# Designs tried in a protein design chat: VH-VL binders against Rho GTPase-activating protein SYDE2 (SYDE2). Part 6

Target 1, 120 residues: Rho GTPase-activating protein SYDE2 (SYDE2), of Homo sapiens (Human) (q5vt97r660to779)
Amino acid sequence: IDAFRHYSFSDQPKCSQYISGLMSVHFYGAEDLKPPRIDSKDVFCAIQVDSVNKARTALLTCRTTFLDMDHTFNIEIENAQHLKLVVFSWEPTPRKNRVCCHGTVVLPTLFRVTKTHQLA

## First folded at step 15 (VH-VL; from aa2 with heavy chain Y109F)

Design ab8
Fold by ESMFold2, last read:
Formats: sequence, C-alpha cells, structure tokens
Structure ab8 (fold): chain C 120 residues (1-120), chain A 124 residues (1-124), chain B 108 residues (1-108)
Amino acid sequence: as target 1 above (120 residues)
Amino acid sequence: EVQLVESGGGLVQPGGSLRLSCAASGYSISSDYYWSWIRQAPGKGLEWLAYIDWSGETRYSTSLKSRLTISRDNSKNTLYLQLNSLRAEDTAVYYCARSEYFYETRGPFYFDYWGQGTLVTVSS
Amino acid sequence: DIQLTQSPSSLSASVGDRVTITCRASQSVSSYYLAWYQQKPGKAPKLLIYDASDRATGIPSRFSGSGSGTDFTLTISSLQPEDFATYYCQQYGSWPYTFGQGTKVEIK
C-alpha cells in the first residue's frame, strides 16, 4: 500500500453512548512523526480503547518522519467510548520493557467498523 | 523549553466556584504527554486531581470527580480546571504538571515538569 | 489505594551528613514504579529519582534511590546547603497513583 497522509492533532470528541462489538481497524501509515527520542529506531503501533491497550503490532523499523504499513487490528470492545491509534518508540531497557511515544495520530479517516449485534 | 504558568486562584467563599488556567509554552498540549492538575493544602502533601492527555481523554480522582472538570483549549495551548461547590478543605496551591505517555500506563507515571502553582483560599 | 508512609517525618542534619529517607508502601508496588521529589518552600516539586533508582536529568550524583516491593529509600550521600527541603515519594505501580506524606530535612 502506497498511501502517505496528512494527519491532524484534533481532540477526540466525548460521546455519551458506550459501544460494544467486534471491529476491524485498518492502519495504512502515519506521517510527520517525531524522530525517535533516543537511539531507538524501532516503533510499534497500538490500539487503545478508553486508555486500555487492546492490540499492537510487532516492531517496525522507522526510517524517517513517516511510517508505511498495512496492518489490520481485530479487536473486541465492550462499553467503550474512545479509540486511539498510537505509534510508540521501543526502548530496549533491561528489566523494564518500557515503550515511548514518538508519534501520535488520530485516524478517523482510516477507521473501519464491523459490528455483530449479538456480540455488541 | 517547556513552561507551565497557572492562574485564576484567589479568595472564594464556601459553595463558590472558580476556573483555573494553565498556559503552556514551548510545547503543544495536543501533541504528546499527560497534563495533570495536582494540589497541595498548606503544610500538607500532594494530591493528584485529574488529567487530560494529548488526545483529549480525561480522568479524575474518584473522591473529587463530581466537583471537578478538566478541559483545554488547543488554540490557546491552555489547560483548565473548573472547581465547583468549594469547601474550606479545598484551600490549596494548585499545580499543573506534565508526565510522559508510555505504552504501559493507564495514567501519568511521574511528573517531570511543574508550574509554580496558584493559591486558592476558601473562606468566608 | 496504595498508601505510602515516609520515615522519618522530619530530621535535622548538618552539611556533609549522610541522610536516608524511607518510603513504605501498604502493598507491593509493581516493578520499580516509584519516584522521589524535592520541594523547597514556596516552590513546586522537582523530580529527583524515577523508577526507584534512576536519576532525573541534571540531578547531582549525591542523590540515589534504591528498593523494591514495599520498601524504598532515598539517600543523600553528603548533604549540601541547597538540599534542605521536603522530600516526597510517589508510586505509579497501581492506579490511583499516590504520594507519600513528605519528609522535611532541616538544618541542625
């Protein structure tokens, strides 16, 4: 997939309704990422729902200020209001498997939703 | 260089309300990090109150959430705390503070930058 | 919630003394998720130590942290005039993240 997109830093709207279901999220890439904070050049993408990590990719090499990928997250959500897709910088710290955020993208345009009403 | 400057404190009567501001400079509050309010009663320790993160998601101290609202205006790069139904025990210095956004967290780990604080005094 | 109890509540010391402050948690703090702050009168807290033992940027080597589980220690190896302050611990191992009540270090 050959898409590079301009991304915004818009706030996520708060909604009054909670959503349940199974969804597929397709992530094609990110642009204008901050460079890695320290010597790390590896990143991964994660989906967070209401600040809880739901899924992540394997480590990916980040070459510049953009990331090109084609990945599908299949996640089950329950009573959720907020969804985030976050790119983290991987920091190889002994005894502390910590990760850092290098780029932050809100991707409503790339979002796909699949619901099954019996699973909602 | 990141700077955080609080304002909007002062003397209020019990039952009153006020809105605190935290103007950030040197970094956009919508780009990264958790942005928190923390208070300290005179002669007492520190108490975390609420955060809003880069995405706009918020979380509140359980004991105070009915009386607090955290918000922001990204165009002014400013964080706000609305305090309602004020009581004498709400007398404190109110700080805004920043913390890293890590994969493992479900909230702010430690706070690496602090403002100088704004004093709120609740008395009749 | 995890309660953090610092000991002593206050202490008096002279320049050059070795000072040790403890922080005891009511439950085990996961991993090494504990920080230490210094606060001088009329000023905001300043981060000294994070992740139990890692010094924050620009913090002198006389400050060190250690410990795990329920017991953590901040040590000042040779007290300087600018170190007279109140010190706080903070845990971030379990939500909600909490602070200790403080330890005041004052001139003898």
Scores: ipSAE 0.308, ipTM 0.704, lowest interface PAE 2.6, mean pLDDT 76
Fold by OpenDDE, look of step 17:
Structure ab8 (fold): chain C 120 residues (1-120), chain A 124 residues (1-124), chain B 108 residues (1-108)
Amino acid sequence: as target 1 above (120 residues)
Amino acid sequence: EVQLVESGGGLVQPGGSLRLSCAASGYSISSDYYWSWIRQAPGKGLEWLAYIDWSGETRYSTSLKSRLTISRDNSKNTLYLQLNSLRAEDTAVYYCARSEYFYETRGPFYFDYWGQGTLVTVSS
Amino acid sequence: DIQLTQSPSSLSASVGDRVTITCRASQSVSSYYLAWYQQKPGKAPKLLIYDASDRATGIPSRFSGSGSGTDFTLTISSLQPEDFATYYCQQYGSWPYTFGQGTKVEIK
């Protein structure tokens, strides 16, 4: 969507700041998914703040390299730095959920000026 | 095939610093894995030092945190380790290693790929 | 921190022998999150077993892992010439993740 600002994590300066508060995240979709390695096309999207899982979607069906979503999450963050958006799929070996795709947002830098963003 | 190659080892004086590199090939270090440094003193066991994930999140051994810095250069697909204020007990082979990132993960689990290691000798 | 103590620290065995190495944790390791590695002189460790009992890709069936809680074992059903090495356990059930001190399997 043209209305979304392209966000490149690699272009972000190193941040030593942290933020706290209540954050609302709305997912519209995920692209460049690595397809699940098994016949099952079930995936889910997780919201991680730093190394902590904060929320996840129910199982979604992955039919293409683009996953359409319409999910909103309200998450509480404390002294946080990175927002990680990760799509996972189940793997019977090693019986864990593997990454299909991911994105990372540096929170302190993002919310330094404005409190609302649309990122791609 | 994934390949990790450490470099930068050698003889260093006490109080000095080491800067090691781990060149990765066959897989991007900015993808969906943890990347760790693990060392092994001569004739001794293994000691985990630090890791970095795709988001740049880092974690360090508690005892060495003040002296360690793990970083990476995505453009070079290279992992780095800096250890300052070197002591004789820092003498070891230093390995870089990969661990897959899972939803269930609370840091690097097991290490499926390792470099050949690079020897650092701290001696006056 | 969880301390892992391997037993024995070293052993001598012959080709064809059944070898068992134990790894005892100072406290319970959650979710069976224990790995075993093989290391040969001058080489990096090689993953053998993960999640206590699952063999890594390409690992021969003669290697097996078992155990739960605080007691884990690595078994080599029939020792081969290439199996003489040092073996390490590692827990990843609780941070910080730690390694055992190693068990050297030498030729008798």
Scores: ipSAE 0.820, ipTM 0.925, lowest interface PAE 0.5, mean pLDDT 93
Fold by OpenDDE, last read:
Structure ab8 (fold): chain C 120 residues (1-120), chain A 124 residues (1-124), chain B 108 residues (1-108)
Amino acid sequence: as target 1 above (120 residues)
Amino acid sequence: EVQLVESGGGLVQPGGSLRLSCAASGYSISSDYYWSWIRQAPGKGLEWLAYIDWSGETRYSTSLKSRLTISRDNSKNTLYLQLNSLRAEDTAVYYCARSEYFYETRGPFYFDYWGQGTLVTVSS
Amino acid sequence: DIQLTQSPSSLSASVGDRVTITCRASQSVSSYYLAWYQQKPGKAPKLLIYDASDRATGIPSRFSGSGSGTDFTLTISSLQPEDFATYYCQQYGSWPYTFGQGTKVEIK
């Protein structure tokens, strides 16, 4: 979509700042998924702020390497730096949810000037 | 096959600093794992020091936080550890180790891959 | 912090013996989050057991883990020559994650 700005986490400078407030996150999709096992196609997307799980979707069916999404989350953040969007899938061994793909956003830098963004 | 190779150890004087490297191969350190430093004093047990994840989020041992810095270079696929104001008690074999990132985690759970370790001896 | 105390600190055994090592936590370890490692002289620790009872990839069946709460055990059903080493438990149920002091299994 033309409205999205390409965001490169690796190009972001080291951030020593923190932000707080109410944040709304809308998921349109996730790409380059690494499915853990062929027999397990159920995944969910989690929103993490730093090391804290803030919210997650219900189980979604992963049919291709692209996961279509239409989910909005309203979260309160306090003294935060990183927004992590992670797609997980259950693995019977070791009985945990493993990462399929992820994206990271540096929050203080992003919201330094403008308060609304569309990122890809 | 994942391989971790530590380097940078040796003899250092008290009050000095160490800078260790951990070269990873067979897996990208920026993918989906925690990367930790763990040390072991001669004839003693294991002590976790610090970790870093793909986002650059770090956490340190409380007792050593003021002297430790963990970092990485994704282009070199290398993990680093800086420890300042060295003391004799910092003499140890320093290991880098990998831990998988799960939804359930709040840090590195267990360590499935380790380097061979590099010895740091702090002595005048 | 959760303190892990292993028992015994050292033991002597013979090939073929059944060996049991205990790891006691100062408080309950959440979600069975306990791991066991094997370390040989001059080598890095090797993961044996995770989540109290699950064997890591490539670990022989003679190694088994059990326990919950504050009491955990590592059992070697029939000690082999390559099993003489130091064993460590590690909890990851609550921060900070901690290790036991180790149990050295020596040749009798």
Scores: ipSAE 0.844, ipTM 0.934, lowest interface PAE 0.4, mean pLDDT 93
Fold by ESMFold2, fold request of step 20:
Structure ab8 (fold): chain C 120 residues (1-120), chain A 124 residues (1-124), chain B 108 residues (1-108)
Amino acid sequence: as target 1 above (120 residues)
Amino acid sequence: EVQLVESGGGLVQPGGSLRLSCAASGYSISSDYYWSWIRQAPGKGLEWLAYIDWSGETRYSTSLKSRLTISRDNSKNTLYLQLNSLRAEDTAVYYCARSEYFYETRGPFYFDYWGQGTLVTVSS
Amino acid sequence: DIQLTQSPSSLSASVGDRVTITCRASQSVSSYYLAWYQQKPGKAPKLLIYDASDRATGIPSRFSGSGSGTDFTLTISSLQPEDFATYYCQQYGSWPYTFGQGTKVEIK
């Protein structure tokens, strides 16, 4: 079983810049999820800012290693540096919700990408 | 299957520095876990020191933050702990340990795998 | 910080005895976020119990945990030769996560 990742993984020291404001994050999907144990698996996608859960989707049924969605997270952030997007398997007890795949975005990079898309 | 092996301990003088290594095998340190360093002074209990998670986020014990740096090298599947400005009270066995990454937590829960430990002795 | 105090600090027992170790927290531990570890001399700790009462994978049924709030108990129902060790509790209900001072179980 492969580690599940959606965005580039940050193995370097964290950026010293901090970002505050209202942010919209558009999430279109994930790939390389763990295959379902039977025919399907319930999952949810969460957004974490500096390891604090900020928002999550409703439960989604996942039948493949690919999750397709069109979801927008609208969150307020304060003095934040890192954004994580994580797909968790749903479990009856919340303390058992395990990672299916993940990605990390450094917030200054995300804002640079957003400005570039707006200008193009 | 999962194995954690610490190394880099030994005798150091007060004020010195040391870098400990934790080589992992049977599992990738960049996947879905927290990785911690925990120490145990001779005849004493356990003390959590720091973690690094799959994303590279770190946290430190508040009393030791200024003297410790946790890091990793994913290509070598190895975690590191840099110890600076060592004092006699830093004499301990140092363990690396693994914790599950759950949605519900902002840090390691319990530690399901431990290395065998490496002894650091700080003596003048 | 939540301090964990284990009782007794040590005990002597024979094979077949029922052994009970307590862990008392200075503040209520939210939910059941408490674990127990076994440590033999020269070895790393081994997870026995998590979430106050759930046995870790491969742990014999003679080990059981109970309790909530400030008072938690580890019970070994019939002590075996391999169970002579030091036992630690650990809370993960509130940062910083802390360990008890240990309870040594010795051969009588």
Scores: ipSAE 0.276, ipTM 0.697, lowest interface PAE 3.0, mean pLDDT 77
Fold by ESMFold2, last read:
Structure ab8 (fold): chain C 120 residues (1-120), chain A 124 residues (1-124), chain B 108 residues (1-108)
Amino acid sequence: as target 1 above (120 residues)
Amino acid sequence: EVQLVESGGGLVQPGGSLRLSCAASGYSISSDYYWSWIRQAPGKGLEWLAYIDWSGETRYSTSLKSRLTISRDNSKNTLYLQLNSLRAEDTAVYYCARSEYFYETRGPFYFDYWGQGTLVTVSS
Amino acid sequence: DIQLTQSPSSLSASVGDRVTITCRASQSVSSYYLAWYQQKPGKAPKLLIYDASDRATGIPSRFSGSGSGTDFTLTISSLQPEDFATYYCQQYGSWPYTFGQGTKVEIK
């Protein structure tokens, strides 16, 4: 798996097992994004673990429905079950930033493949 | 555009169970947002009960979590709230509501869209 | 857990009056995370104000919000006939998110 898609899953399974440690996540891009707003061309990608923000990219310019990137997140996780990857639009009024696309990985499933490999 | 319609309310006996539905239209419940259930007893204020977000993650009011289950069926674009071990105090109008999923949140901020509600009456 | 206490519980006012409703939190509400709702009998609540002072889309300018920390205020500058309703505050600064008990605004 070397691409992240905006497709949503049905209810994600929530495992009883937890994972802790240092994780490297390689993000290659996303497709089927909504176009940026005409007054905002910037997005950022964020990692959330059990709905807590853990890391994000700097602002990236997005002019199409496709975001192409090569970014590695290095995050520390503790007793975690869920990893979410979300692309947010950057808003000129910096109170709240909205979702452009997303994906979710249940962490025990990710560990079947590799610690450093993203699974969609 | 977006519309929320609750159903499944009615009269139920104490100790009974009931499943409420919230049919969404104009937007997929698995694509974005937090989706919540909120209730209001007659003549009283509002009480948040539970949410399920676009990813399927759920949270519950601490005092009620043993008696509630929130779920969804993405193919029907419908939320559900299962109510168990009902008592007179559970008599209320039950609303489903939507809130934005912002980077800054750890749960629903404010609720920008509400259904019209469904009445549950618990009486023997 | 943050408890919200609204004051007054009810009030009577005439069309054209300035109405002020307060919402007091048991602990500081960070980052202006407070909203106000209007609810008419038999209807769902309607969002008026979010983030303490921002009006929701389509809300008339006579509605305004202010405050921070533990003390928040909703003001209706010139009450109209359609404004007789019950008003609720709601905080989203600290989990779990909570509502005030409501303030009923009635015709004198």
Scores: ipSAE 0.247, ipTM 0.684, lowest interface PAE 3.2, mean pLDDT 76

Design ab8
Fold by ESMFold2, fold request of step 20:
Structure ab8 (fold): chain C 120 residues (1-120), chain A 124 residues (1-124), chain B 108 residues (1-108)
Amino acid sequence: as target 1 above (120 residues)
Amino acid sequence: EVQLVESGGGLVQPGGSLRLSCAASGYSISSDYYWSWIRQAPGKGLEWLAYIDWSGETRYSTSLKSRLTISRDNSKNTLYLQLNSLRAEDTAVYYCARSEYFYETRGPFYFDYWGQGTLVTVSS
Amino acid sequence: DIQLTQSPSSLSASVGDRVTITCRASQSVSSYYLAWYQQKPGKAPKLLIYDASDRATGIPSRFSGSGSGTDFTLTISSLQPEDFATYYCQQYGSWPYTFGQGTKVEIK
């Protein structure tokens, strides 16, 4: 079960390896969202692999800087290095949707963490 | 509100190298935007060079990628562009620019904020 | 790659004239994803129009954009002395996003 959080960090190095396969990502929620505009209360969560949109949720109502949810993404990935989980605000008048918060995982690191967990 | 200031330009010999800086203020470069370098040779149009986004993912112009490296330092809120093996054709004003990060596309849409530019002159 | 070709490459016009600049794409630009920029001598480009027809914040109403597919236009309805500049179109419908070669507008 994977968790999603808003965070900021230093530049990540370019990964030397790529990952392919099927994966399931379980999303518990997000915090420290940007406040929605007065007329933009709805958000959606998307998963991007190497900045390509792979999946998204339906619109979700967000009334605070916290989003609490229980959602699983099932995606196919090919030659991928980065997985991003991004919460976008839905904009009824402009057609473009802006970021509310995000998280990024370097895929080779994710699989190494899983192996360490099994040893414990 | 948002301000971008380029520096590090100047006169360079062919075959030389330079590192350009773009200091951002009014917004964090790690928050949720694309940050690009764009250049303009004298009397010529605009040429996109590279971007780095909030997550650190980069992309380069195909024609120049062997000689460019884009990077950033989030603690200094600063972008960098390393130019190597400079040629006379690299003489240009170099701009940094910002684009919103939209769900709808991967990559910089239009550029809503531009720096003042820094001139790089490659003498022959 | 989508190439953008602007017409004319340059023009001269008088204050008060209606000026039209054309941007033609080598392939259809999806969803009207085209922007126009103004660049005055010694300055960085300034966003005028995005999404083919939407004016950026603070842009005078004499600037308007239209078009879709392969053909887009920028119109200045009543040319002012401060409109002396070079104008560029840019598409963002298909990666890599590209710029037109520019149109220089000279005030007589």
Scores: ipSAE 0.247, ipTM 0.692, lowest interface PAE 3.2, mean pLDDT 77
Fold by ESMFold2, fold request of step 20:
Structure ab8 (fold): chain C 120 residues (1-120), chain A 124 residues (1-124), chain B 108 residues (1-108)
Amino acid sequence: as target 1 above (120 residues)
Amino acid sequence: EVQLVESGGGLVQPGGSLRLSCAASGYSISSDYYWSWIRQAPGKGLEWLAYIDWSGETRYSTSLKSRLTISRDNSKNTLYLQLNSLRAEDTAVYYCARSEYFYETRGPFYFDYWGQGTLVTVSS
Amino acid sequence: DIQLTQSPSSLSASVGDRVTITCRASQSVSSYYLAWYQQKPGKAPKLLIYDASDRATGIPSRFSGSGSGTDFTLTISSLQPEDFATYYCQQYGSWPYTFGQGTKVEIK
């Protein structure tokens, strides 16, 4: 069973320290995506912490250079410095998916505001 | 077309320091790739040294991490490698190289573009 | 760390010959993550093969790769004059990523 409680971050990065804790990340959308070759393409959004994949969405259909969504990742992080949000184009190729767009947040210790419930 | 041009090599004495540059053109170093430094001692094979990715995250060869710093200046579209406490064994041609950023791999995949290299000679 | 050992370290061959170069890993390389490079004297390496068997852009079909686990092979089906070079394998299945010591292909 996948059920999550959702929280938002409003803080800006302030320093280069490493942080640990439980984090909820709300992803509302992206812009300036690479345009679809036809009228749409399939993408997925992934969250990476210090270049390690932590979570991803199911495939989404993207018809423009803009992706509008409302998705929450709930992750546990340990001694982390960088959080990346990356949108990958899904390729029919069985082994590799390429970057479509991205964003980065450097994690200060002030980003520890989170609350998570597990429902089973 | 992507082009990578290394510079800053030359003769340096043991214990010295040097900063290598890799000027990129045809693509932004802050976009969606890994950028690596790789070296080759005269008559020897290839040795990976470090990478920096589009987000600014870095990773180093374990044997050399205490003496290397990789960095970049996005406004100049240029990578840097700082070499400290140089030894005779650091004599090599130093290459910069690009690799794709895939979901499936943690670090640099394979290197699809290479610069021409810059020679560093460490001798007394 | 995964060490890659290439065999042979050097070989001599004639134009038209079939050439086979092997790359053995000290432990299993995950998910076909192995590449081959060609390097001519005074030049940077050039990517030939990625993911064990996929040819890079513009690479002739006479180059092929195969293998998995600990044993990988680069084959040149009919050697051409421009193929005399040194060839390196590289693994990217486990950090740190490493290269083989090289195989020099020379004119007989």
Scores: ipSAE 0.278, ipTM 0.687, lowest interface PAE 3.1, mean pLDDT 77
Fold by OpenDDE, last read:
Structure ab8 (fold): chain C 120 residues (1-120), chain A 124 residues (1-124), chain B 108 residues (1-108)
Amino acid sequence: as target 1 above (120 residues)
Amino acid sequence: EVQLVESGGGLVQPGGSLRLSCAASGYSISSDYYWSWIRQAPGKGLEWLAYIDWSGETRYSTSLKSRLTISRDNSKNTLYLQLNSLRAEDTAVYYCARSEYFYETRGPFYFDYWGQGTLVTVSS
Amino acid sequence: DIQLTQSPSSLSASVGDRVTITCRASQSVSSYYLAWYQQKPGKAPKLLIYDASDRATGIPSRFSGSGSGTDFTLTISSLQPEDFATYYCQQYGSWPYTFGQGTKVEIK
C-alpha cells in the first residue's frame, strides 16, 4: 500500500476527453466495505467502464471491512472516460447485487503521460 | 430518513434558463445510487430527463440532451439541473429521484425516493 | 423505444371494489423489469411495485403486480379511500426506460 499513489476521484477535474485501447487491471484489495448480510458473506469485484460491465471476479469471502484480492483482467475500452471498480454482494430482496464499496478512476487524465499506474 | 427537496422553480420567460437544486438529506449523493431528474407537465405523464451516478457519469434524454446539464456538489449534498433555451413546453413540475445502483443496472431502474417537486412555468 | 399503454386511462370505482389496471408494452420487457407508481394530486409519485410483482417497502398487501413479456397488471384487491389517485407503470428492461400515460382511479 505504501508503494501505491493515493488517488482521489473527488479531486479530479471534469473530464471532456475519451480514451480507447487495451487496459490491464490488477486488483490487490478493497477497503471500507459495507459488510453484506450475515447469511451471505460472498462478494465479487466488478470492473465497469462507464455503464458497461467488462469483467468480474469469482465469488470472494468477505470477512472484514478489507477484502484481499489478487486478480488481473485485460479489458478493451473504446471511447471511455471512467473506470469503476465496484464490490457487490447478493441481496435476496430485491434479488440483485448491491454495492459494498466502490472507486472511480478518470482514465483520460490518468493515461495522459504515463501508461502504468499503481493507485490506492 | 432520506429526503429530497427541490428548489429553484418559478416563472421564466421563453428563451431563458432554469437552474434547479435538489438538496438531499439522510443519505450522501456521492454514495451508491443514481440520481435523476424527472418532469411532469400539467395534467400529463412523467418524463425522465437525466441522471448522474456516484461516479459522476451522466446520461440525458435524447430529445433534450443539447439543452440539459445535470451536476452535483458533494460538499452541499445537492443535485442540480440546468435547462437552457426554455420553451412553453418545458412548463412542468420537476422532480429529483433516487434509484439504487445494482450490478444488473444500466441506469436507474426504479425510483424509490422522490422530492416534492418544484414548478417551472415558462411564459411571457 | 418501448411504449407503454395503460388501460383504462381512467376508471370510476367504489370503496371495497377490486380494481385492475393493465400496462401493455410495444415490445417484450425483459427480466420482469416493470414498476408501478401511485401519484396523488400535488404530490410526487410513490413506488408501489418493482420487478413486476414485488411490493416496495411499506406498501399494503392489497396492492399486487403480475405479468410478463408485454402484458402487466396492477391489482387493488379492495379499494380504500386513500387509493384514489393516478397510477403509472414504468419499464426498465430496455433503454430508454419509459412510463405509461397513467390511469386515474376516481371515486364513483
Scores: ipSAE 0.845, ipTM 0.934, lowest interface PAE 0.4, mean pLDDT 93
Fold by OpenDDE, fold request of step 20:
Structure ab8 (fold): chain C 120 residues (1-120), chain A 124 residues (1-124), chain B 108 residues (1-108)
Amino acid sequence: as target 1 above (120 residues)
Amino acid sequence: EVQLVESGGGLVQPGGSLRLSCAASGYSISSDYYWSWIRQAPGKGLEWLAYIDWSGETRYSTSLKSRLTISRDNSKNTLYLQLNSLRAEDTAVYYCARSEYFYETRGPFYFDYWGQGTLVTVSS
Amino acid sequence: DIQLTQSPSSLSASVGDRVTITCRASQSVSSYYLAWYQQKPGKAPKLLIYDASDRATGIPSRFSGSGSGTDFTLTISSLQPEDFATYYCQQYGSWPYTFGQGTKVEIK
């Protein structure tokens, strides 16, 4: 993770642009993971674009606050602004998948100049 | 414990603007939740206005979209609402409220924490 | 949009009474995604029930929710003095998420 460029979402300016196309996302890991509140340690990582679920991993085992991953997804985006990477875990109450950790990328700004990025 | 405190309400003339604040404590507004503004006209029901999620994505009531702006300041852990071109019908108690972000959600489901609201009166 | 109509709009009851409030949706509400709130005068709404029948944290057992599709019910098995308030249903099965018009429970 430390080998990647630090991306600060909070420092990103307000975006009024949109992009479309096919994007490849490769997960290397997730840190600062809030552990599931139940005995189950199963989690999954979801790719969301503007609050639309585009893809997700199979269940992964959460052992620590860091989740090591090696997953690649090709997702189609249309008139999109935000890429959300979210780790979820199932909880029986309220029978929904709750957030363990997340990150957000502003797509138009990111791909304005270069087409490939490694972000942390 | 999560607490939400609205402020900025008061008397405003028609055509004016309001800017409300919602100071959150006990939880970061940049964390894994939706944050909404909901209003209630005197003696009337509840009307959802807008939300912002942890990623900064926003959504507005269709009828009020052109006049509403929801925003946040993470450093102050504060949610804001601006409503322009005020009308008498905008008179209401304005609440900020929290909704958990689930994989299943595409917007705030139910609202588990509310502020006590701030009254905005639009009158000439 | 899904319109929620509560019945009755108001009712009078006594302490100890069984109170039933109905929330009818103009369209079927998906996945039992219906919530109930309690609001007292001058106060913010308080979440009572979510997902049609699950009680929120700290909500007394005398409150119960049931229903599916277009018909939902909030029941207070034995009305307590602190339960006199206005109750609202809210659906989150289809956007935009909407509220009922409210049911005021008054003291008889």
Scores: ipSAE 0.839, ipTM 0.933, lowest interface PAE 0.4, mean pLDDT 93

